VHH binders against ATP synthase subunit gamma, mitochondrial (ATPC). Designs and how they scored, part 34

Target 1, 283 residues: ATP synthase subunit gamma, mitochondrial (ATPC), of Arabidopsis thaliana (Mouse-ear cress) (q96250)
Amino acid sequence: ISTQVVRNRMKSVKNIQKITKAMKMVAASKLRAVQGRAENSRGLWQPFTALLGDNPSIDVKKSVVVTLSSDKGLCGGINSTVVKVSRALYKLNAGPEKEVQFVIVGEKAKAIMFRDSKNDIVLSVTELNKNPLNYAQVSVLADDILKNVEFDALRIVYNKFHSVVAFLPTVSTVLSPEIIEKESEIGGKLGELDSYEIEGGETKGEILQNLAEFQFSCVMFNAVLENACSEMGARMSAMDSSSRNAGEMLDRLTLTYNRTRQASITTELIEIISGASALEAAK
Below, E stands for the ipSAE of ESMFold2; O stands for the ipSAE of OpenDDE; V2 stands for 0.75 times the mean of E and O plus 0.25 times the DockQ between their complexes.

## First folded at step 14 (VHH; framework vhh_8dlx_2)

Design z6 (from x1 with Y32W; at its last look DockQ between E and O 0.83; V2 from the best seeds 0.60)
Fold by OpenDDE, look of step 14:
Structure z6 (fold): chain B 283 residues (1-283), chain A 123 residues (1-123)
Amino acid sequence: as target 1 above (283 residues)
Amino acid sequence: EVQLVESGGGVVQPGRSLRLSCAASGFTFDDWTMHWVRQAPGKGLEWIGNIYKSGSTFYNPSLKSLVTISRDDSTNTLYLQMNSLRAEDTAIYYCARFPKYYSWSGRETFDYWGKGTLVTVSS
């Protein structure tokens, strides 16, 4: 191996190290920005979930799986994880009289699932990650989903942020007003709604519809933020690892370079000495 | 080429009923959720309702008039039945298709629209 080849490789690895280090810093900055928002959003959906419930094991005929992924890569296995969970939900909830459809959010999940589940995808939304989405934007997204899918249960799959090095695949379930009403009749948490005097001209059904829609929006908002945190955390971790690996590689290459250089020098010296000796012998 | 063509509009008296049709072509009609929207003179676009591929419907709760959306997949036709029409229902009515795939940055509510049909409710 020539010294030049080793040097070129060193240069390449050094560039990788620099890029990954920079990416790590960017991810860290973005994580800081979104983490506070994610934490604050946790209180928004909780009251509605407490009221309407989150029953992931509920048996329904129509399930819509909302798969939240990133638009950009280089964030470890978070996207493959949500896809895996989404596919598992499909298997668990599909049957002769049961329908499961996918709503895909993010380019990465789309790219994966479009290969083998194209026919089950009813909606795909991409390019959401330019900036962390605010509630208004997520509300619009939620509205688009609700207007264009039929469901007994919405099952939102996302990565809940735990730490920079840990995320938890999570499924949040939002039920349709019809299912909520049925559950309440069987002794669910909403039995108390009958005790409330409805002020105004709205029917119970309309109220439940509004509540379910709002719950979905809130849950989606939290999920989007959590997923964003997880994405940034995963990217940060991945880039850090890559940078460290590059550093180690550089160290090894440096040793190789030095050895190669020394060998070359030694060879040159030997040639010089041999030549000199030959000349001397010829005299 | 995807085409949507609305028909059935015209001048009607208040209290009367009207049925609009939308003929769809150039795509697998039965795979799509279809929508009705309207635009009154000087007003913004108002969503009326939609019908899913399953035949289930969803309507704008703010609508004061009774509307029914139906579809015939054998003829690729979408229908809007309107009853008890009021002057406020005067508008251009459009059938539209919601995209299955879209980018948030280039977000469109619908990917295809008809040319619309004018409904005028006047005494």
Scores: ipSAE 0.338, ipTM 0.647, lowest interface PAE 1.1, mean pLDDT 88
Fold by ESMFold2, look of step 14:
Structure z6 (fold): chain B 283 residues (1-283), chain A 123 residues (1-123)
Amino acid sequence: as target 1 above (283 residues)
Amino acid sequence: EVQLVESGGGVVQPGRSLRLSCAASGFTFDDWTMHWVRQAPGKGLEWIGNIYKSGSTFYNPSLKSLVTISRDDSTNTLYLQMNSLRAEDTAIYYCARFPKYYSWSGRETFDYWGKGTLVTVSS
C-alpha cells in the first residue's frame, strides 16, 4: 500500500474526528442551555399532588400512551427505549373492553412504530424542538392532544435526565377530570376542595377540569425538557466515543504511514541497485 | 376528496335557537374527532367545541351551556345546536377536521374546513 493511500486515509479520519468533536460541543452547549429549566420544571405540579392524589396505576378503559422521542438520531438508545416502554404499556393495559392508543412526538419513534402500530396511532407531531421550547408552545401541543384524543389516563413516556451517561425511562400519568372526580368520591380525599367549591362559586367539576388541564401542560412541559436533556447528553456520549475511535484509528494510521514510508525508500534503493546489476550482466 | 359543507345559517331573533349541519364526505367520518369554529365580523377564529368519535364532547368554557354538538355517523353529518342566541353570536360558523399527522413548523389549526354558514342574530 503506497504512502499516498495512507496519507489520504489519515486526512479522511482527521476530518471525521473534527466533525464529531464539533457535534459533541454543540450538544454540550444545547444541554447547558436547557438543563436548569428541566430541573426547575420537575416541581411544577408537586404542590397539588396531595389534593388530586397520586393513584397512577388505576385500571381504566381508555389508555393513551404519549411517546416522546427525538427528531434527530445519533443519540444512543434514547428513542428505542421510549418505544420499548410504550409497547410494554400497550401490553399492560390491553384487555377485554379496554383500548390503548398512541400519541407520538418526534420523527424517530414515529418511524419505528409505523411498522407495527400504525392503526393505533391517533396523533403524531414532528419538529417540536425545531424552535426553542417554552411553556406556551408545549401548552399548545397539550391542547392539541386534549381536543383531539379522548382518554381516561394519559401515560407520558420520556427519558428523565440523570447525566450525560445515564437517562431514566419514566412514565408520568395524568388522569381525566372524570376519573379524578370518581376516585375522589370513592376515596374521600377531596373534602377541602368541596368546601372551597361551595365558597368560591365554581363547581367541583369546573375546578377539576382546570386543574387537570394545567397538570397535563406542566407534566408535558417537564417531560419534553427532560427528554431534550437526555437526547443531548446521549448525543454527547455518542460523539465523544466516535471522536475517540477516530483518534485511535489516526494513531494506527500514523504508524502505518511511517512504516510504509520507510519501506518505500528501501524498495527504491533495492531497485536502483538491481537495475545497475542487470546492466553489468548484459555486458 | 375531503369535503365539509355547512348549512342551516340565516337570520335569527335574539333568544331563539338554531341548528347548523355539516355534511362530510371523502373520508371515514366515524373515525375522526370533529370541530365547530366561528369567526365574528372583524375578529379572529373562536373554537366552539369538538365531538370525539365516541360521541363525547368538549366545549369552549365560555359557550358550554349555550351549545350542543352531535354527530350522525350513518349520514356523515355533524350538528351544532345553539340556544339563547345573542347578538354577539353573529358569525360565520365552520366545521373542521384536525390532522392526525403534522409537523410543528407547518402547524395550522385544522387541515380541512367547510366554506362556512353565516348566522346573523338580529331583531
Scores: ipSAE 0.716, ipTM 0.893, lowest interface PAE 0.9, mean pLDDT 84
ESMFold2 (binder alone), look of step 14: mean pLDDT 79; pTM 0.785

Design z7 (from w3 with Y101F; at its last look DockQ between E and O 0.84; V2 from the best seeds 0.73)
Fold by OpenDDE, look of step 14:
Structure z7 (fold): chain B 283 residues (1-283), chain A 123 residues (1-123)
Amino acid sequence: as target 1 above (283 residues)
Amino acid sequence: EVQLVESGGGVVQPGRSLRLSCAASGFTFDDYTMHWVRQAPGKGLEWIGNIYRSGSTFYNPSLKSLVTISRDDSTNTLYLQMNSLRAEDTAIYYCARFPKFYSWSGRETFDYWGKGTLVTVSS
């Protein structure tokens, strides 16, 4: 191996190290920006979930799995994880009289699932912004889903943020107004709703519809923020690891370079000495 | 080429009923959720409702008039039945298709529209 080849490799690895380090810093900055928002959003969906429930084991005919992923890569295995969980939910909820469909948010899950589940995808949304989405934008997304996807249960799959090095695949379940009403009739958590006096002339059905829609938007908003945090955290970790690996590689290459250089010098010296000796012998 | 063609509009008296039709061509009609929207003079676009692939419907709760959306997949036709029409229902009515795959940054409410049909409710 020539010294030049080793030098070129060193330059390449050094560039990788610099890029990954920069990416780590960018991810860190973005994480700081979104983490506070995610924390604040946790209280938004909780009252609705307490009222309407989160029953992931509910048996329904129409399940829609909402898979939240990133648009950009280099964030470890968070996208493959949500896809894995989404596929598992499909298997658990599919049957002769049960339909499961996918709503995919993000380019990475789309790219993975489009290969083998194209026919089961009812809606795909990509490029959800350069910046974290606000509630208004997520509410529009939620509205798009509601207006174009029929469901008994929405099952939102996302990565809940714990730390930079830890995320938890999570499934949140939102039920249709019809299912909520049925659950209430059989003594579910919503039996308490009947104890409330409805003011304003709205029907119980209308109220349940509004509540379910709002719950979905709130849950989606939290899920999107949590997923964003998880993405940034995972990216930080991935970039950090890559940078360290690059550093180690540089160290090894440096040693190789030095050895190669020394060998070259030695060879040159030997040639010089040999040549000199040959000249002397010829005299 | 994807085409949507509305028909059935016209001038009607208050309290009357009207049925609009939308003929779809150029795509697999039964694979899409279809929508009705309207635009009154000087007002923005208002979503009326949709019909899912299964035939189930979802309506704008703010609508004061009674509407029913239906579809015939054998003829690729979408319908809007309107009852007890009021002057406020005067508008251009559009059938529209929502995309299954779209980019948020380039988001359009619908990827294909009909040309619309005018409904005028007047005494």
Scores: ipSAE 0.803, ipTM 0.929, lowest interface PAE 0.6, mean pLDDT 92
Fold by ESMFold2, look of step 14:
Parts: structure tokens; C-alpha cells; sequence
Structure z7 (fold): chain B 283 residues (1-283), chain A 123 residues (1-123)
């Protein structure tokens, strides 16, 4: 092995170390930009929970799984995790007279699920995060889904942000107005709407539809923000690991460089001594 | 080569009914939710409703009692039935297809539109 080969490898590894450190800092900056908004959005739907209920285990005929993933890789297990949960939901909800469909957000889950689930994917959206993420954009996506997907239950699968080293796979459920009305008859929860006078002539059904649409928009907004945070946190962790691995490789290359340099010097000295000895032995 | 062709428009007296058709070609019609949209003179686009792949429908609440959407997958044809027509229903009526797979940065509300058919509600 030549000293030049080792030196060239050291340069390459050092450049990778610099690049991964820069990528870590960019992910950290992006995380700071969205983290507060994600945390603040966690409570957007909570005032309506007592009115509409939240029953994630309800047995329905038409399930739609909304799988949130990233568009870019190098973020650990973020994308494989939501695909695994989505497949588990498919297995739990599929059967005779039951239908499960997927809505995929993000290129990474799309790429994985196209291999074996393409016929069950009714919508796929990529590059949602290319521009600054806001409620208006996510509400348009939510409307696209509602107008193009028929459902009894929407199950939104995402990674809730916990820390740069941990994310929590999470499923949020939004029920259709028809299912909400059937379930509320047991507890009488929506009977309070009957006691209010509604200005403008809206029916109970129209009110439920508007509330369900708003619920879905809020849940989607939070889920998209949470998944963006988890993506950035996981990317920071992956880049930090890559930088440390590059540093360890650089340490090993330094040892190899020192051995190669010492061996080359020793070989040259032996050649000089051997040549001088052969010449001196001549008569 | 995706084509949507509306027909059945014309002049209709108030209170009468009219059925519009949309002939679809160049794609797998059965795979798509299809929509009807209209535009009155000098006004913006107004969404009328859709029909899902299953045949179930979803309507603009303000039009729900006046319209019915149906589809015939064997002839790749989408229909709009309108009843009790009023002068305010005068508009160009379009059928439209929403894309199943799309990039958000290149997003259109509908990826293919018909040329429209004019409905005029007048004496």
C-alpha cells in the first residue's frame, strides 16, 4: 500500500466528515424552525374531542390509511416505521366486505409501497415541504383527500417528535360524519347540538360535516409538522453518526499512514546498507 | 390523448330539467373520481360535485337538491342531471379529472378538463 493512496483516502474521509457535519447543522436549523409550531399545533383539535369522540379501534368497512413520510432519505428509520405501521393497519382492517386504501404523502413511503401495494394506493403526493409549511397548504391537501377518497375512518400514520434520538409512531383517527352520528347516539354527546338554534339554516348533518373536515385539517397539519420534526431529528442523528464514523476511519488511516511511512523508510535504509555492504565486499 | 367531451348544453326555459354528458377517453375511466364544475358569466369556478369509483356521490351543499351525478363505466360516460333550472344556473359546465399521483410544487386542482358545454336558462 503506498503512502499516497493512504493520504488520498484520508482527504476523501475528511471531506465526508465536513459534509456530514454541514448536513447535521442544516437539519438542526430546519428542526428549530418547525419544532415550536409542531408543539403548538398538538392542541388544535382537542376542544372538539369531547363532542366527536376518538375511537381508534372502531370496526368499519372502508378504512383509508394516510401514510406520512419524507421526500429525502438519510433520516434513519423514519420511513420504514410508518410503512410497517401502515401495513399492520391494512392487515387488521382488511377482510370480507372490508376495504383498505392508502393515501401516501412523501416520496420514500411511495417508493417502498409501490413494490407490493400499488393497486391499493388511491392518492400520492410528493414534495409537500419544498415551500414553507403552513395550515393553508395542508388544508388544501386535506380537501383533495376528502373530495377524492371515500371512507368510514381515516387513519393518519406519522412519527410524533420526541427528541433527536427518538420518534413515536402514532396513528390518529378521523371518522366520517355518518360514523360519528351512529357512535354519538350511545353517549348522547351530539344531542347538545339539537338544543342550540343554528342561524343560517344549517342542519345537524352539515354541522357534523364541517366539524369533521376541520378536525381532519387540524390533525393533518399537526401530523405533517410532527413528521417534519422527526425527519430532521433523525437526520441530525444519522449525520452525527456518519461524522463520528468518518472520524474513527480517519484515526485508523492515520495509523496506517504512520506504518506505511515507517516501512518505506526502513526499506530504503536496508537497500542503502545492503548496497554498501555488497560494494565493500568487492576486492 | 386524455379527452373529456361534454355535450347536452343549450337554451332551456326556467323550471325545466337538463341532462349533460361527458365522454371520456384515453385513460382508465374506472380508476378515477370524476367531477363537475361550472362557471357563470363574470364569476369564478363553482364546484358542483363528484362521483367516486364506487358510484357514491358528494355534492356542493348549495346545489345538492338540484343535481344528480351518475356514471356508466361500460361506456366511459359521466352524467349531470339538473332539475328546476333557474336563470342563475346559466354557465359553462365542465367535467374534470383529478390526478391520483402528483407533486405538490406542480399541483393543479384538476389535470384534465373538458372544453365545456354552455347552458343558458332563459325564456
Amino acid sequence: as target 1 above (283 residues)
Amino acid sequence: EVQLVESGGGVVQPGRSLRLSCAASGFTFDDYTMHWVRQAPGKGLEWIGNIYRSGSTFYNPSLKSLVTISRDDSTNTLYLQMNSLRAEDTAIYYCARFPKFYSWSGRETFDYWGKGTLVTVSS
Scores: ipSAE 0.582, ipTM 0.790, lowest interface PAE 1.1, mean pLDDT 83
ESMFold2 (binder alone), look of step 14: mean pLDDT 83; pTM 0.825

Design z8 (from w3 with G106N; at its last read DockQ between E and O 0.84; V2 from the best seeds 0.80)
Fold by ESMFold2, last read:
Parts: C-alpha cells; sequence; structure tokens
Structure z8 (fold): chain B 283 residues (1-283), chain A 123 residues (1-123)
C-alpha cells in the first residue's frame, strides 16, 4: 500500500462525503416544501367515511393494486417496501374466481415488478413528481385510472410519512361505485342515505358516483404526498448514513496514511543518510 | 405501426341510428382500453365513453342513454352505436387508444387517434 494510493482513496472518500451531505440538504429542502401539504391532506376524505363506510377487507372479484414508488433511488427501503406489500396483496387477493392487477406509479417499482409481474401490470406511470403536484393534477391521474382500469376495489400501497427516520407502509382501499351501492342495499352505511332527503335533483346513483370519484381523488392525493415525504425522509436518512460511513472510512484511512507515511519517512531518511555517506566517500 | 381508422360516418336524418366502426392494427387490440371522442363544429373535444379489455363500458353521463360501445377482438374492431340522433350530435367522431405505459411529463391522454369520421345529422 503506498502513500499515494492512500491519499487517492482519502480524496475519493472525501468527495463521496461531500456529495452525500449535499444530497441530504436537497432532500431536506424538498421535504419542507411538501410536508405541510401532506399533513393537511390527511383528512380530506374522513368526513365521508361515516357515510360510505370503511370496509377495506371486503371480498371482491377484481382487485387492482396501485403501487406508489419513486422515480429516483437512494432513498433506503421506500421502494422495496411498497413492492413487498403489493406482492403480498396479490397473493392475498388472487384465486380461481378472483383477479388481481397492478397499476404502478414510479420508475423504481416498475423496474422491479417488470421482471416477474409484467403480464399483470395494466398501467404504469412515471415522472409523476418531476414537477410539484397539486390536487388537480393528481385528480387527472385518478381519472386516468378510473377510465382505463376496471376494478371492484383499488388497493393503494404507499409509505405514510411519520418522521424523517420513520415511514409506515400503508394500504388504502377505494371501492367501485357499483360495489358501494350493492353493499348499501345489504345494510351498509350508505343504506342510511335513503332515510335522508337529498336537496336538488340528483339521484342516489349520481351522488354515489360523484362521491366515489371524489374519494378516489382525495385518497390518491394524500397517498402521493405521503409517499413523497417518506421518500425525502428516507433519502435524508440514507445520505446521513453514507456520510457517516464515509467519515468512518476517512478515520481508518488517516490511520493507514500515518502508518504508511512513517514507513515512507523512514525509507527516505535511510536514502538521504545513505546518499550523504556515499557523497562523503566519493570526496 | 399503430393505426386506427374510423368509418361509417355520413349524413343521417334526426331520430335515426348510426353505427361507427374503428379498425385497429399494429398493436395487441385486446390488451387496451379503447375510447370514443367527438368534436362538434366550433367546440372542444367531448369524451363519449370507453370500453375496457373485458368488454365492460363506462360512458359520459350526458350521453349514457344515447350510445353503446362494443368491441370485437377477433377482428380488432371497435364500434359506436348511436340511437335517436339529434342535430347536436353532428361532429367528427374519433376512436382513441389509452397507453398502457406513459410518462406524466409527456402525457397527452391518448397516444393514438384515428383520422375521424364526420357525422352530420340533418333533415
Amino acid sequence: as target 1 above (283 residues)
Amino acid sequence: EVQLVESGGGVVQPGRSLRLSCAASGFTFDDYTMHWVRQAPGKGLEWIGNIYRSGSTFYNPSLKSLVTISRDDSTNTLYLQMNSLRAEDTAIYYCARFPKYYSWSNRETFDYWGKGTLVTVSS
């Protein structure tokens, strides 16, 4: 091991440390920009839960798993986690008279799932978070899914943001208007809607369709924002760990450098003394 | 090369029925949700409805009672049946394909359109 080799390694590790510190700062800035919006979106649908019900375990014939992932990596286990949950939901909901399909959002889950699940993927959308998202843009994505993917239940898989060091794998379920109406007729919470007089001229079916579409848009909006927060928090944590590991490696390289330098200095002193002795002898 | 070719348009009396066809080629037709869209003179595009891979349909609520969409996957053909035609149904009618994979930054809603077929409802 030469002094030159150790110095070059130290320079490379210092550059890695510098880059990961910068990436942590960028992720922190992006998290601040979206965190309040994600938190404020957490209840958009809750006032309607008492009306439409919240039976996520309902047995349906066609489940569609919507997997939310990032487009960029270096964010710890954010993407592998949603893929794992999505595969578990596939196994749980598949059967001889049941069908499960995937809708994938984000490059990272797409890349993983194309290898072994491509035939079950009915839609894939990438670059969703390339620009800041608002409700209107996410409602367009929700409409794309509604008008192009047939489902009885959507199972939306995302990482709910808890803190910069923690995220919670979460599944939110949205039922089709047809399933909601059928459950209402069997004595679900929506059946109680018939006991209320509805102002205006809308039919029960028209109201239910509009509410289901609104529910889906709201749940998707929250899920997208939550997953974006979790991605940035996980990236901060991953970059912090990488910077710490680089610092530990710098410590070890410093020790090696000092050891190599001692050996090199000893050799240089021997050569200087030996050269001086040779010059004296040649006089 | 993906191609969608509409046919069956023309001049039709009010109150009559008309069936439009869309011949699809260059892709696996039965793997896609297909759509009908129309554009009346001087108006924007109006979505008519879709047909899923399964054959189930979802219609624009304003048109639900007036139209029926069907598909024949053996001939790669999409159909639009229109009944009780009115003057306001005068438009260019397009069939369109929704992409299975797309990038949000390049989103155009439908990735392929037909050339359209004109339907004129007049007496």
Scores: ipSAE 0.733, ipTM 0.895, lowest interface PAE 0.8, mean pLDDT 84
Fold by OpenDDE, fold request of step 20:
Structure z8 (fold): chain B 283 residues (1-283), chain A 123 residues (1-123)
Amino acid sequence: as target 1 above (283 residues)
Amino acid sequence: EVQLVESGGGVVQPGRSLRLSCAASGFTFDDYTMHWVRQAPGKGLEWIGNIYRSGSTFYNPSLKSLVTISRDDSTNTLYLQMNSLRAEDTAIYYCARFPKYYSWSNRETFDYWGKGTLVTVSS
């Protein structure tokens, strides 16, 4: 290996290290921006859980799995994890009299799931996080889903943010008004809904519809923000790892460079000495 | 080419009923949720309702009691039955399709519209 070849490789590795370091910093900045929003959004969906309970194991005929993923890569395995959980939900809720459909958010999950589950994907949205999202925008997305996808239960799959190095795949369940009504008749936590007095001229059905829509939008908003945090955290971790690896490679290449250089110098010296000796012998 | 063609509009008296039709072509009709929307003069677009692939419907609460959406997949036709029409129901009525796959940055409410059919409710 020539000294020049090693030098070129060193330059390339150094560039990788710089780029990944820069990307880490960008991700860190974005994380700081979205983390506060994510924390504030937690208060939006929590009241619904208090009111309606958590019903992840509810048995329904029509399940829709909403899979939240990133549009961009270089964020480790967070997208594969979400897809894995989504597929597991499919298996759990599919049957002869049970239908499961997918709503895919993000390019990465789309790319994966279109390969083997295209027929089950009823809606796909990409480039959601190109610009910072607000509640109004997510509400529009929620409305698009509701107006185009029939469901008994929506199961939103996303990565809940814990720290830069930790995320938790999470499933949030939103029930249709019809299912809420049926369950309320059976009793339990949902049965307590009947204890509330309806003020105004709205029917119970209308109220439940509004409640379900609002719940879904709030859950989606939080989920999107949590997922964004997780993405940035994962990207930071990935870039940090890449930078470290590049650094290690650079160290190895430096050793190689020094060895190669020394060998080259030695060879050159031998050639010079040999040449000089030959000239002397010719005199 | 995807085409949606509305028909059945016209001038009707208040309290009467009217049935609109939308003929769809150029795509797999039974694979899509279809929508009815309307635009009154000087007003924005108003969503009326949809019909899912299963035949189940979802309506604007403000219009639910006055409209019925149905579909015939064998003829690729969407229907809007309107009852007890009022002057405020005067509008251009559109059938529309929502895309299955879209980019948020290029989001449109609907990817295909008909030309619309005018409904005028007048005494």
Scores: ipSAE 0.863, ipTM 0.956, lowest interface PAE 0.5, mean pLDDT 93
ESMFold2, look of step 14: ipSAE 0.732; ipTM 0.895
ESMFold2 (binder alone), look of step 14: mean pLDDT 83; pTM 0.827
OpenDDE, look of step 14: ipSAE 0.839; ipTM 0.947
ESMFold2, look of step 16: ipSAE 0.711; ipTM 0.882
ESMFold2 (binder alone), look of step 16: mean pLDDT 83; pTM 0.829
OpenDDE, look of step 16: ipSAE 0.841; ipTM 0.942
ESMFold2, look of step 19: ipSAE 0.692; ipTM 0.859
ESMFold2 (binder alone), look of step 19: mean pLDDT 83; pTM 0.830
OpenDDE, look of step 19: ipSAE 0.837; ipTM 0.947
ESMFold2, fold request of step 20: ipSAE 0.728, 0.695, 0.716; ipTM 0.895, 0.877, 0.889
ESMFold2 (binder alone), fold request of step 20: mean pLDDT 83, 83, 82; pTM 0.830, 0.831, 0.825
OpenDDE, fold request of step 20: ipSAE 0.849, 0.848; ipTM 0.953, 0.953
ESMFold2, last read: ipSAE 0.717, 0.708; ipTM 0.888, 0.883
ESMFold2 (binder alone), last read: mean pLDDT 83, 83, 83; pTM 0.829, 0.829, 0.831
OpenDDE, last read: ipSAE 0.688, 0.839, 0.841; ipTM 0.838, 0.947, 0.946

## First folded at step 16 (VHH; framework vhh_8dlx_2)

Design q1 (from z8 with L63V S65G; at its last read DockQ between E and O 0.91; V2 from the best seeds 0.82)
Fold by OpenDDE, fold request of step 20:
Order: structure tokens, then C-alpha cells, then sequence
Structure q1 (fold): chain B 283 residues (1-283), chain A 123 residues (1-123)
């Protein structure tokens, strides 16, 4: 291996280290920007959970799994995780009289799931996070889903942000008004809904419809923000790991370079000495 | 080529009923949720309702009870039955399809529209 080849490799690895370091910083900046928003969004969906409870194991005929993923890569296994959970939900909720459909958000989950589940994907949205998202935009997305996908239960799969190094795959469940009404009649936490007096001229059904729509938009908003935080955290970790690996490689290459250089010098010296000796012998 | 062609519009008196049709071609009709929308003079686009693949419907609360959406997948036809028409129902009515796959950056409300059919409710 020539000294020049080793030098070129060192240069390449050094560039990788610089790029990954820069990417880490960008991800960190983006995380700071979205984290505050994610925290503030928690107050939007929590009241619904308090009112309606969490019903992840509800038995319904039509389940829709909303899978939230990233559009860009280099964020570790965060996307494979949500896909895994989504597939698990499919298995749990599919049957002869039960239908499960997918709504896919993000290019990475789309790319994975289109390979084996294309027929079950009813809606795909990409490039959601190209620009910072606000509640109004997410509400439009929620509306698109509601107006185009029939469901008894929406199951939103996303990565809840804990820290830069920790995320938790999470499933949030939103029920259709019809299912809420049905469960309310049976009793339990949803049965308590009947204790509330309806003010105004709206029917119970209309109120439940509005409630479900609003719940879904709030849950989606939080989920999208949490997922964005998790993505940035995962990317930071991935880039940090890459930078460290590049550093280690540079250290190894430096040793190789020094050895190669010394060997070359030694060879040159031998050639010079040999040449000089040959000249003396010829005199 | 995807085509949506609305028909059945015209001038009607208040309180009357009207049935609009939309003929779809160029795509697998039964694979899509279909929509009706309208645009009144000087107003923005208003979503009326949809019909899912299963035949279930979802309506704008503003028109609930006054309209019925149905579909015939064997003939690739979408219908809008309107009852008890009012002057406020005067509009161009469109049949529309929503895309299954789209980029948020290039989001359009619908990927295909018909040319529309004019409904005028006048005494």
C-alpha cells in the first residue's frame, strides 16, 4: 500500500468525521426547536385520555394503524421500530371479520411497508417535516385521514421522546363516535360520558363526532412532534457514533501511514547505498 | 386518463329534489373514497361529503340530512341526492378524488376534479 493511498483514505475519513459532526449539531439545533413545542402539546391530548381513557385493547372490526416515520435516514433504528410495532398491531387486530389498514407518514416507513403490505396501505404522506409543522397543518392532515379512511379505531404509532438516547414506541388509540357511543352504553369510563349534560342544540352524535375529530388532531399533533424529537435525538446519537468511529479509523490509518512512510524511507536509503557501492566498485 | 364527468344540474325551484351523477373512468373506481364538493358564487369551496369504499358515508354537518351520497361500482358512477333545495344550495357541484399517495409539500386537496355541474335554485 502506497503512502499516497493511505493519505487519501485519511482525508476521506476526516471528511466523514467533519460531516457527521456538523450533522449532529444541526440535529441538536432542530431538537431544541421542536422539544419545547412537544412539551407544550401534551396538554392538548391529556384531557381526552382523562375523559375517555386509554383503550388500546378494544375489539373493533375496522382498525387503522397510522405509522409515523421520518423522511430522512441516518437516524438509527427508529423507523424500523415503528414499522415493527405497526406490523404487530396488524397481527393482533386482523382476522376473518376484522380489517386492518395502514396510513403511512414518512418516506422511510413507506419504503419498507410498500414491499410487503402495499395492498393494506390506504394513504401515504411524505415530506411532512420538511418545514416546521404547526397545529393547523397537522389538523389538515388529520382531516385528510378522517375524510378518506374509514375506521372504528385509529391506532397512532410513534416514538415518544424521553431523551437524546431514549425513545419509547407508543400507540395512541382514538375511537370513532359510533364505538364511543356503543361502549358508553356498556358502561365503564366511557359510561360516565352520559353524566354530562349537553348544552346547546347539538345531538349527542354530533358532539361525539366533533370530540373524536378534535381528539385525533390533538393526538396526531403531539405524536408528530414527539416523533420529530425522537428522530433528532436518534440522529444525534447516530452521528456521534459515526464521528467516534471515524476518529478511531483515523488513528489506525495514522499508524499505518507512519509505518508505510518509514518503510519507504528505508527502501530509498538502501537503494542509495547500493547505488553508491556499485559506483565505487566500477572505479 | 382519469376522467370525472358530472351531470344532472339545472334550474330547480326551492323545496324540490335533484340527483346529480358523476361518471368516473380511467382508474379503479371501487378502490377510492369519492367526494362531492361545491362552490357557491363568491364563496370558497365547500366539502359536502364522501363515500368510502364500503359504501359508508361521511357528511358535512351543514348538509347532513339534506343530502345522500351513493355509488354504483358496477357502472363507476357516483351520485348526490339533494332534497329540500334552498337558494343557498346554488353552486357548481364537483365530483372529486383524493390521492392515496402524496407529498405534503405538493399537497392538493384533490388530485382529480370534474368540470362541475351548475345547480341553480330559484323561485
Amino acid sequence: as target 1 above (283 residues)
Amino acid sequence: EVQLVESGGGVVQPGRSLRLSCAASGFTFDDYTMHWVRQAPGKGLEWIGNIYRSGSTFYNPSVKGLVTISRDDSTNTLYLQMNSLRAEDTAIYYCARFPKYYSWSNRETFDYWGKGTLVTVSS
Scores: ipSAE 0.866, ipTM 0.958, lowest interface PAE 0.5, mean pLDDT 93
Fold by ESMFold2, fold request of step 20:
Structure q1 (fold): chain B 283 residues (1-283), chain A 123 residues (1-123)
Amino acid sequence: as target 1 above (283 residues)
Amino acid sequence: EVQLVESGGGVVQPGRSLRLSCAASGFTFDDYTMHWVRQAPGKGLEWIGNIYRSGSTFYNPSVKGLVTISRDDSTNTLYLQMNSLRAEDTAIYYCARFPKYYSWSNRETFDYWGKGTLVTVSS
């Protein structure tokens, strides 16, 4: 009811609006810095897909789900979405003689999944996007996974960036060299490679190992960049919504302030007039 | 307190075999991928290979076929079997642990190392 209380509330809401506008601008700047790189990275492995094939539903004994999440919140459903998809992949691929494990990237998915999935988490990496990443740095992360986590199939879960208002939960699958070679023996798409001359003196196994490592590094690089774009886009959207909501609250508070101010002035005028009348009556 | 202690080093003639051991304590050994690394006199570190939790191994191409890594989870011991030793295999040999949880900003590859055991290959 006090004009001071309404004014203090208005100041608080104005501060919130300023903060969320600043956070939106920071997220927008970060998105612009990474968006082109993410889009350009989408085709890194694409030319080899016809040669190597892609069978994401292959029945394997050991699946590893790589869950990409953010280190910071306030980005809508980015992190809850990848956790939900990761849990769905666990249920789909687990069985009596099938094992599923998790590799978690990012603080947010780690925090959520440590509550009920800790024993299935074999590796967790945080602060990946603290500084801008290049392909070489993501290749080091890919190498950490390859040399420390045993798998038949890696299922990389991330949010592919579409726009600041849309991201697409996506699973990219990378098979171990052993699984790729087994599929080629059955006459898969890789079997066509056997007909080509190999000029370097490398064995088929060495070629498949090199290709699998390259594939994983490229897929991982794209997934990391895509998820970073989706995080920034979602943060922009969340901050924009918060700023607009603060503006609407300011509009309503302004009306309340004007009404309270007018009531106070009216009361003061009545007191002044009444006091003057009392002085006149005292004559 | 995590500790890794290598042993089994010494002087050995070329062409002979040698088995190194790494005693692990202070952590759940069977939860970790373990590694062997060596450093020849005046040279940098060279990664030899790993052994996964399952017992499967992955080797540096430069030593593939010359070494075998194994583990005994009941005694928390990591092994490196080296065969047909050469003078160039003279080095300090370290065992190392890869962390399950780490921050990219503070990444050092391995979070714990042994003190090393010296292998000298000489006639």
Scores: ipSAE 0.728, ipTM 0.894, lowest interface PAE 0.8, mean pLDDT 84
ESMFold2, look of step 16: ipSAE 0.720; ipTM 0.888
ESMFold2 (binder alone), look of step 16: mean pLDDT 82; pTM 0.825
OpenDDE, look of step 16: ipSAE 0.818; ipTM 0.939
ESMFold2, look of step 19: ipSAE 0.720; ipTM 0.888
ESMFold2 (binder alone), look of step 19: mean pLDDT 82; pTM 0.822
OpenDDE, look of step 19: ipSAE 0.845; ipTM 0.951
ESMFold2, fold request of step 20: ipSAE 0.712, 0.714; ipTM 0.885, 0.890
ESMFold2 (binder alone), fold request of step 20: mean pLDDT 82, 82, 82; pTM 0.818, 0.825, 0.821
OpenDDE, fold request of step 20: ipSAE 0.853, 0.853; ipTM 0.955, 0.955
ESMFold2, last read: ipSAE 0.720, 0.718, 0.713; ipTM 0.891, 0.885, 0.884
ESMFold2 (binder alone), last read: mean pLDDT 82, 82, 82; pTM 0.823, 0.822, 0.817
OpenDDE, last read: ipSAE 0.681, 0.841, 0.859; ipTM 0.832, 0.947, 0.956

